# VH-VL binders against q9vpl3, part 254

Target 1, 224 residues: q9vpl3
Amino acid sequence: RGKINIQRPKAPHYERARVVAVTQPKYPELPKAKSCFKTRAERTQQQQENPYNEIIAREVRNWLDHSRLVAFFHLSSITADDIFRVRVQLHKQNLHLKSYGSKIIEQAVKNTRYEAIVPLFHSNHCIVFSPDPEKTAALLRIVRRVPQMVLLGGIVEETMLSRNQLVAYAQMPGLHAVQAQLVQTLSQAPGHLIQQLQAHQNSFVQVLDVHAKNQMNEETPKST
Key: E = the ipSAE of ESMFold2; O = the ipSAE of OpenDDE; V2 = 0.75 times the mean of E and O plus 0.25 times the DockQ between their complexes.

## First folded at step 8 (VH-VL)

Design wa47 (framework fv_ontamalimab)
Fold by ESMFold2-Fast, scan of step 8:
Structure wa47 (fold): chain C 224 residues (1-224), chain A 121 residues (1-121), chain B 112 residues (1-112)
Amino acid sequence: as target 1 above (224 residues)
Amino acid sequence: QVQLVQSGAEVKKPGASVKVSCKASGYTFTSYDINWVRQAPGQGLEWMGWISPYNGETNYAQKVQGRVTMTADTSTSTAYMDLRSLRSDDTAVYYCARDEGIWDSYYFDLWGQGTTVTVSS
Amino acid sequence: DIVMTQTPLSLSVTPGQPASISCKSSQSLLHTDGYTYLYWYLQKPGQPPQLLIYEVSSRFSGVPDRFSGSGSGTDFTLKISRVEAEDVGIYYCMQGIQFPLTFGQGTKVEIK
């Protein structure tokens, strides 16, 4: 024997309330009352969870995951015709120029090892992707003719490289396999072995410096 | 694996036409231009023409201008060279070669195995 | 058209000895972008040509370090420091600066 389960109690007689409502003055409905007024918190939440931004962010992550070469550029004012010509030259070398908003890039790399790149995209920017790291030299030769594109840095074999390191990497085509091996070893070093990681970084820089100097001496040595 | 595979040998009579195919695999077909080079028996290499699979643009050697058509089918990653009004001096091994050049430069890093075309009565 | 001239047209060398091939162009191959568009190819018997050297002096992937290219403007040289049996074939220089693309006559390298 339990309590009576009533889904909905019988509504009381509201005849008095109805009489009051009928006698109240009726205001003209010149502006319609808003049916949905969202709170500041609700508006902020919806802005952050824009589904189109997440779809584009997933596209960016896909490019990052499937590209063995990623290069970041500052992009100055350039005409549509000029950038199209650059895209054609890049595409012939399997290099894909993409432009994404800074917030989308932030969403794409948040909680990944590439989160450190976000500050690079505070100004006008573009990114070049390629599955082929051997194309780094070709990329730099193409952009040499495009003063509006300034190299900021990149990612090779999942290892973040500074502008100078990426340029040095491009100068050593005969040692690409060795360079890729060093880059791969560096990227696999765990954070708790930071001293080993720094030793590898110094070794990599020294190898590139020695090779660059040897090539300069063999080709055409110049005074300072 | 990155490769260019060409169609088999052809024997043609003077005045006939031949269409040689060059199937690309292992790379993005539209990212590289294709050149055609021929070699007559015991002779050196002779450039025939160039095609960009990206936009279909072509440039042909003057000696074969008007008799040659180069095309590219991006859906099958295949380039074609169609040579018409064949003469006995068109007898050669025909190669397709991938162009690695940048801007206005041209050079070949990957070659097909060659297609022997013999023109005789 | 740019005319490419190779010398010598044939070489017979003892294994382990050096070989040198000259290539001369009728016009400078130096582009306004600062690069020189001269290339070397090797055609082994019964095979298609293969790239050895690009842009005068850069060895293509997998090409042994015994091969070296040098030169500037109109005069170029391909050197093999120690010729081996696998180096037998016909060597061609090519200019890649303008259409029509043109090759040298070829240099046949044989082992004694």
Scores: ipSAE 0.085, ipTM 0.547, lowest interface PAE 3.3, mean pLDDT 80

Design wa48 (framework fv_ontamalimab; at its last look DockQ between E and O 0.05; V2 from the best seeds 0.00; counts 0 for: pae E 2.7 > 2, placed apart)
Fold by ESMFold2-Fast, scan of step 8:
Order: sequence, then structure tokens, then C-alpha cells
Structure wa48 (fold): chain C 224 residues (1-224), chain A 121 residues (1-121), chain B 112 residues (1-112)
Amino acid sequence: as target 1 above (224 residues)
Amino acid sequence: QVQLVQSGAEVKKPGASVKVSCKASGYTFTSYDINWVRQAPGQGLEWMGWISPYNGETNYAQKVQGRVTMTADTSTSTAYMDLRSLRSDDTAVYYCARDEGIWDSYYFDLWGQGTTVTVSS
Amino acid sequence: DIVMTQTPLSLSVTPGQPASISCKSSQSLLHTDGYTYLYWYLQKPGQPPQLLIYEVSSRFSGVPDRFSGSGSGTDFTLKISRVEAEDVGIYYCMQSYQFPLTFGQGTKVEIK
């Protein structure tokens, strides 16, 4: 990347966008304080427990509940232009990159099935959401070029997956039922995982092999 | 039906301008870049540039730089290519094409039917 | 600009016989990200071009398996295992490694 040909200068690699119209998230205007006297300590405590945090936490919960693919990343220092290029590539694949503070994530997932993800967010992080789990392969391809983004794990069809399990999922063909069964099998067998994965993959491969052979044996007309 | 439909044929005199339209339907217009490719009679394909309907970003081929403007109207899902100071060597069929590529991958999976632009006295 | 050179410029094939088209780039199309930015298109008479192969060897959806792409660096090949009547047209290779995007000059495939 950024290489220059010694004989001829290379045109710059595709660099998308310097859009200045991106607005910072707008928070709802707080209604004016009701007429009441609070001690300095009470006011300080209420200020620390910012009501906007709960509004954003609800937004996060809505994304988690309505996305069939959620991927968690560690995010190292990255320029505004570079992250914008990443957002553009992700948007093309119906993938939505969001960044939230660790306290907001903790507040969002507390007392939910997702509470186990909190330790992932003790460092700088970002989350990618999508309604389409088939986009996992596209997601991994996009982030391959972004060394600042390191995959930590994710959620597919409401099932928590490790980094390696997400990579394995991305390599599966687009047979939804078989993919869903694979994900469920992995989540049901924390021990003997390799054995379960191999057994299921072999069954899946066998089904595809039988299907392919049946198609060949049907003596289909020459394709066009 | 996912399709790109272009405006009709144009006959222009040298020095005039032409504006070709490309209307997208059946997909999210802002999710794909639109490329413009032309083909002179009996000749090969020549890339002219691209536009992102998402942010309005453009990139033009050097040969037409300064004479071409590409725009996109998201409210009508229509891309436009405006070529000025027309010369006889601008006579070609102009195609719009949707870019399905990731990163530096630019591959055109859906093409318009083409618009013939003839520049003659 | 990267120059894309196709050989042969024209090819006349008996139906059912194989055809092979070569595409050479003036510099390597392999990016540091591990992807090679080379594509193949077919333009049938009176029609716009249509995508056949993307990123050297990936067959586009709906493209018959008789089409295959191969190659690396600067040398690429499109093969048709059994040419059929509907395969008549002009074949183009394209690179997206460097702006401007450039096409080969085209290879005309005809039936004898």
C-alpha cells in the first residue's frame, strides 16, 4: 500500500470520500429541570449518571435485538478519512459500524443474554451490525485491509461465537438451515467442540457431495 | 427487477454538451457506485469515471477531466454524466454500470442498455 | 496507465471445441492485500458488456461452468471448455489495480 513505481508514479489506490456533512449524534434536548432544590452531592451524582447514556444504551439493545450478525472488534488509532472509507465499504454490504463507550455497552447488556460480552470492551472497540448473516464473509474481507480493526468475536443468529467460529462460519456455503444447525451445535458443546464441528462439517460436505452427484447423474442438458 | 435504464440517443454538433441519464431500480441506489464506460463505433471499451451516490464522490479519467461532470440524484435514483465541448471523437455508445466491488475491486455486474451520442456537423 | 494486451484479436471456433484467450498487463495486478484485480467481460452483438469472471478466477453468478479464469501477476487466461453459439461476441479483460481503469483491446470469438 502506498507504493510508488520507480519508472512511473502509480495513481492513488481507491480513496473514497471526504464528506463534511456527517453530523455528530444528536441527543434529545433534556426538558428543563423541574423546580426542586437538590444538594450539590445529589446534583453531582445525577450528572455522573447521565440520562443520555440510557437513551444510547436502548439504541444499542435495539441494534443487538434486530441484527442477525453482530461482530466485535478491537479498534486501534485510525484517521477520520480511513474510518470513513471503511464505513463506506461496510455500508455497501449492509454492514453498520457503530462505536459506543464501554459504560454504555455495559449498561445496554446488563441483565440480558449478552452480558458476557462486557469484558471485550475494556479497550478501544467498535461493533458492526447487520440484518444479514451471509455478509460475514464480506465483513472479514473488508477488515482484512484494516489492520487497526481486530476481530474479537460476535453473535450470529443469537448465538455467541468466538473469532475462530466466526471465521469458520464465513467459509460455509449459503445453506441457511445447515449453517444454523452448525452454530447451535457449537453452542451446545463447549467440550468436544472439535469433534462436533468435524462431525457436522462432514455431514454437510456429504450432503453437498450427494446433491452435486445427483445433479451430474440427472444428465442435465449442456449449460449456457 | 434490478436494472439500469439510460436516456435516448443524442445527436450534437461539435462544441455542444450532452447529459446522459441512468435510472436505477430494484436495489438500494446509495449502496453501489456507478461507472461510465464508452465505446466508439467498432472500437473497444474506455472507462470515463465513477460516482458514489452515497457521498457524491467522483473520479474521472484524465482524457475527459475538465470536460465531464458526474452527478447522482438520490431522490430519483438517477445518475447523470454531463460531457461538454464535444468533439467528433466523443462519438460513442455511453454505458452506465453498477460496481459490486469491495475496496479496489471494480467489477461491473449490471449495465445500462447504452446511449448513442453522435457528434457531427 | 496500465496497458492490457489481449491475444489473439480474433478466434474462429467450431462448436463444442475449446477456446483460450490471453491477457497480459504491463505491470503486476497483485495487491498487497492478497487480491488480484483482473476481470473478464463478454459483449454479445448489440448488447452491453456482461461480467464473466471477477478477481482472476471467481465466476460471476449465473455464468456457466464452461468458463474459467486463471493466471497471476501479469499473465491471465480465460478458457471456454466447449464453445457454444451463445458465446459469440467480444471478450475484454480489465484491471482495477491503478487508475484509470483500463480494458484490453478485445478478442472476437466467432463460430466457423
Scores: ipSAE 0.413, ipTM 0.680, lowest interface PAE 2.1, mean pLDDT 80
Fold by ESMFold2, look of step 9:
Structure wa48 (fold): chain C 224 residues (1-224), chain A 121 residues (1-121), chain B 112 residues (1-112)
Amino acid sequence: as target 1 above (224 residues)
Amino acid sequence: QVQLVQSGAEVKKPGASVKVSCKASGYTFTSYDINWVRQAPGQGLEWMGWISPYNGETNYAQKVQGRVTMTADTSTSTAYMDLRSLRSDDTAVYYCARDEGIWDSYYFDLWGQGTTVTVSS
Amino acid sequence: DIVMTQTPLSLSVTPGQPASISCKSSQSLLHTDGYTYLYWYLQKPGQPPQLLIYEVSSRFSGVPDRFSGSGSGTDFTLKISRVEAEDVGIYYCMQSYQFPLTFGQGTKVEIK
C-alpha cells in the first residue's frame, strides 16, 4: 500500500464474484471416445476431446473475437493479494485479466490467424482482454507498477503488435484529438480546413498502417 | 462528447445545505474517480475529496469532514457533492474533476465548468 | 498536510520571452514506487483549470513543447520557453503524494 490512501475493497467479496464461470458447464458435451487401444496420437486426441477443455477454449475464442484489445504478459511470482488488487484496477477500466492453460490456448487458436501467439504461453502467463482499444494507455499505466507482469505483445483491432509496437500505439493521439482539431479549424478559411482534415487523417492512418504492416511482417509466422 | 456538466449557481444562507451535481458523458463513468475542488473568490484551489463511482468509496479532506457527503448515481452517470452547515467562507466556485483512479495517480484530465455557491445572509 | 509554496506569485512577461515558476513542497514528493507526484495546471481567465504537466515533467496531450517541467524531491520548476498571449492565467502546482491533495497559491502570468 502506498502512502496515499485510496481504494480498500474487501477481498473475499470480490473473489467470490469472480470465480463462477470456470465451474459451470455452459457448453454442449462432446461425444465419448470409442477406442480401447491408444497410440501417442490418440492420447493427444483424447486430451483435445475433453468436453470441458473445448468449452473453455470456446470461451477464449469468444474473448478473442469480441476484444479489440488483447495483451499478453509473462507472470512472475506474485501474491494472491497483489494479483487481486491488479485485477480490480484492470476491471475498473473494463480490462479483464484472465489465465488459461497453455493447452487450452493452443486448442482455442488452432487453425486461426492467431496461432502465432502459442509460443508466448511457454511459461507462466496471463492475458488482458478489452473491447476498448483506447484503454491500451491505461493498461500500460496500471502494469508499469506491477513488475511481476511483463508485457510480451498484443492484438489491437485484429493486428498483432510486439511489445514496443503496443507501447507506441498507446502514445498515439486518439481519434478524439483529430476530431477536436477539426472543431478548432472550423473557425478558419475553408481551404485551410480541408488541408488540416486530410493531413491529420493521413498522418494518423499512416502511422497506424506503417506500425501494423511492419509488425505484421515481423510478428506473423512469415516474419519471425 | 467527453464532458462533465455541473448544476447551476446557488445562493444560500448560513446554516443551509447545497447539493452540486456533476453529470458525466462520453466515457465509462465507473472507470474514473470524481474529485471536488473549490476556489474562493480571488483565491487558490482547495481539494475537498473524491468518490469512486465503481464501489462508492470516498475520501474527504479533514477541513470538510463531517459536513460533506459525496455520492454517485451510476444509472445517470452523475456525481453529487452535498455540503451542509454552510458558512460564509464556503462561498466559492465548486469544480468536479475526474482522474483515472489508477493506483496513486490523480491527474485531473477533465474538469466541469464550475458551480458558483454564494453564502450570504 | 503538505504545503506547496509557489514563487513568484505574479509575473509580467514580454511576449516571446521565457518565464519560470518555482514550486516547493514541505516534504519530498518522491514515492517509494519511484514516481514523483507533482503536477502543473493552468487556469485561464474565466475557465476551470487545465492540466499541463504530470509526474514532474510529462506533458499532457495537446500541451505545446514550450512548456517544460523539472525538479525533484521538494523543488520543482515550470518553464515556458516563449510566452504567448494564450498562456496568460494562473499557474498552480499540485501534489498527490498524500491526502489531502494540495495546490500551491498560484502564480499569475500576465503580458506586459
Scores: ipSAE 0.352, ipTM 0.680, lowest interface PAE 2.7, mean pLDDT 79
Fold by OpenDDE, look of step 9:
Structure wa48 (fold): chain C 224 residues (1-224), chain A 121 residues (1-121), chain B 112 residues (1-112)
Amino acid sequence: as target 1 above (224 residues)
Amino acid sequence: QVQLVQSGAEVKKPGASVKVSCKASGYTFTSYDINWVRQAPGQGLEWMGWISPYNGETNYAQKVQGRVTMTADTSTSTAYMDLRSLRSDDTAVYYCARDEGIWDSYYFDLWGQGTTVTVSS
Amino acid sequence: DIVMTQTPLSLSVTPGQPASISCKSSQSLLHTDGYTYLYWYLQKPGQPPQLLIYEVSSRFSGVPDRFSGSGSGTDFTLKISRVEAEDVGIYYCMQSYQFPLTFGQGTKVEIK
């Protein structure tokens, strides 16, 4: 009788978890037949919401709602001293490094537009917040020399971006919301891109127009 | 104004050492790596290495490995390049340059005015 | 080390005419991240180099639109649509695909 390996499947590698999280088709949740009987799991999940956790969750939500730049990082064997050093450097750029528990994040983003980020927080993580999306480049330059911080992705101007998309965004001239949208669109598989272009031709044209206008505005010398 | 200002010209004998300074202003010094590039008279550009003022990490070109030391003083926002055991072929204009690269990109958007180092007997 | 080869090494151009400089790398500069790490610099007489183009085709801030970069893999081109007197200097391509960073030999552009 083969030993039932009761070992809880090791949480997938964070990269795999990320890919899975991003690639999971958001199937409309089939109306879960409200089974009348709250399963023991549902009852145990009613763990007494620690009022403290609620407060912190609200804080997280506030940061998310007021930040135009949010970056998610995995932390690999980083010391408190290293974190402090990074925090100081980021702070000088008006970038705010925060760390929260996974449960708090889950609570904070539950039933919000940010719910998709939950899978990113299965391991040690930190979040960097900024009100200024133009600080993306500054953030990436600082983190470039911190090997313990692994960029997972982020949110710029309410658009969720992959790691590569964030890099692309930071490298583009004129950091505008349209820039983030463009990067997202261009990074999509050709098939999906074509589908989006066909379905949202007007939106794409608008995005391009805004991008073109922004480029023109950058060429206007600030008349001192 | 965002700028890099380098120290003045140096004349050295073979076997001596030279220390070139590069003072940064107008931006956060620790947020950008500093690269050093030299140019021999009438020749092209040669990359020497980079330093991160953030953590002091360095990467030197093999050609100057063992003879070069790059340092950064965050209190004065100044980068230094020390080149030892000078040879005649070290005669060049030395440039410091700011690395604007993100992640795996390395490119230089800001340059110092250059420092002429002459090695003569 | 990646060897960068520029052609021609010297170019004399009449003002208002186009110019083209080629840069070839000994290996592909396309990184796994999807970016190509080729850069163009101009060194005007008596001045330090200045960035013109980054990542093959992106024009740096303040660079006139008459400058354009193109290419892929190992073959790259810098074009000047209408050469002006201020464009005189030595043009360098640079790769940052791997260390050490390496430059082309330089192309001297002069006005006839």
Scores: ipSAE 0.244, ipTM 0.656, lowest interface PAE 1.5, mean pLDDT 86
ESMFold2 (binder alone), look of step 9: mean pLDDT 92; pTM 0.946

Design wa49 (framework fv_ontamalimab)
Fold by ESMFold2-Fast, scan of step 8:
Structure wa49 (fold): chain C 224 residues (1-224), chain A 121 residues (1-121), chain B 112 residues (1-112)
Amino acid sequence: as target 1 above (224 residues)
Amino acid sequence: QVQLVQSGAEVKKPGASVKVSCKASGYTFTSYDINWVRQAPGQGLEWMGWISPYNGETNYAQKVQGRVTMTADTSTSTAYMDLRSLRSDDTAVYYCARDEGIWDSYYFDLWGQGTTVTVSS
Amino acid sequence: DIVMTQTPLSLSVTPGQPASISCKSSQSLLHTDGYTYLYWYLQKPGQPPQLLIYEVSSRFSGVPDRFSGSGSGTDFTLKISRVEAEDVGIYYCMQSTKFPLTFGQGTKVEIK
């Protein structure tokens, strides 16, 4: 029995423990217990307002504030080993894959300019953050091999972009000034992110179907 | 400016060792793997191996396995190829080349200028 | 090891005329992930190789549109729609579907 039967990407060659240590999020310390001198109503309110969720929401806001590239994905069923391999490929490109509950994301973006993204997170999801917007092309090349991750849209240079606008941004040759101007131009295209999502409920299903069924090494640069 | 700058030409006797350096600048050194490719005079290209500066992982071509070592120093953004027990058929121009390391893509988008290694008695 | 065979070994072209280079692999370059990892490089005299085409048909940044790659399985082609003086050099195909990475023996392109 030989060991050469399945191709392996560069990621499986890396030591798992080392990669996990680098890519794992650091969780903040939980707030101190506050139960001893509260009335029943105050205890009930304290339990309904989960302080741990607020701490994680602050982490999400920090990622949004310090990232020039944020991409939102729908995440279908995926194994722990497969998502780990994706994380390794992303981390090499300074791309950070994070998963947060929908309530935490809502809490993080409430009363901010990014509040419009909340509907993206009503089902299983993940977010990729990076300080480097030039990595958008690398991100899309990595994710195209992961049919379980479907691009919904993103934020580049503090500007919300639809899936199609983000793909267009990724396809342009890199000059920082030209790319910044392109982001502004693309954001002015007809169709708001929320409006485009509502129009693309059927498109999202179609993209998933095409992605799951069509595996092609196409010779033609464009399909018409 | 994004570039890879290699060390100067070397002349070695059979049985000696050579260490070629490849200094990266203008990009994040740990984001790209470094491949080594050699070219004997008047001949084609031969892949030698790669190193990932991200985690130090290496993979060497069978032909040089056991006498080559590739290393990377992230503090100086420099990759090294150490080739031991030199033979006359190791006479070649040695190139370092970066690639993105995205899955199994090995497109070498940036090359060093080359280091001539001559092995003669 | 996968053996990469290029034809022709040398090609002399009048400026403005098209050129075509073939690259054949000893086994299919279709990876189990559904992608084909075939690349084309140009080495100009006295210079290191430079990337022209990656993953069969994608032009690298800055590469003129007169260059195009095509093919599947074991048969691949690089086409230059109109050869210019700056296109002189040795062209190499490379595969990364299976280790070790292997190159074709090269095709020398010269102007008449």
Scores: ipSAE 0.099, ipTM 0.541, lowest interface PAE 3.4, mean pLDDT 79

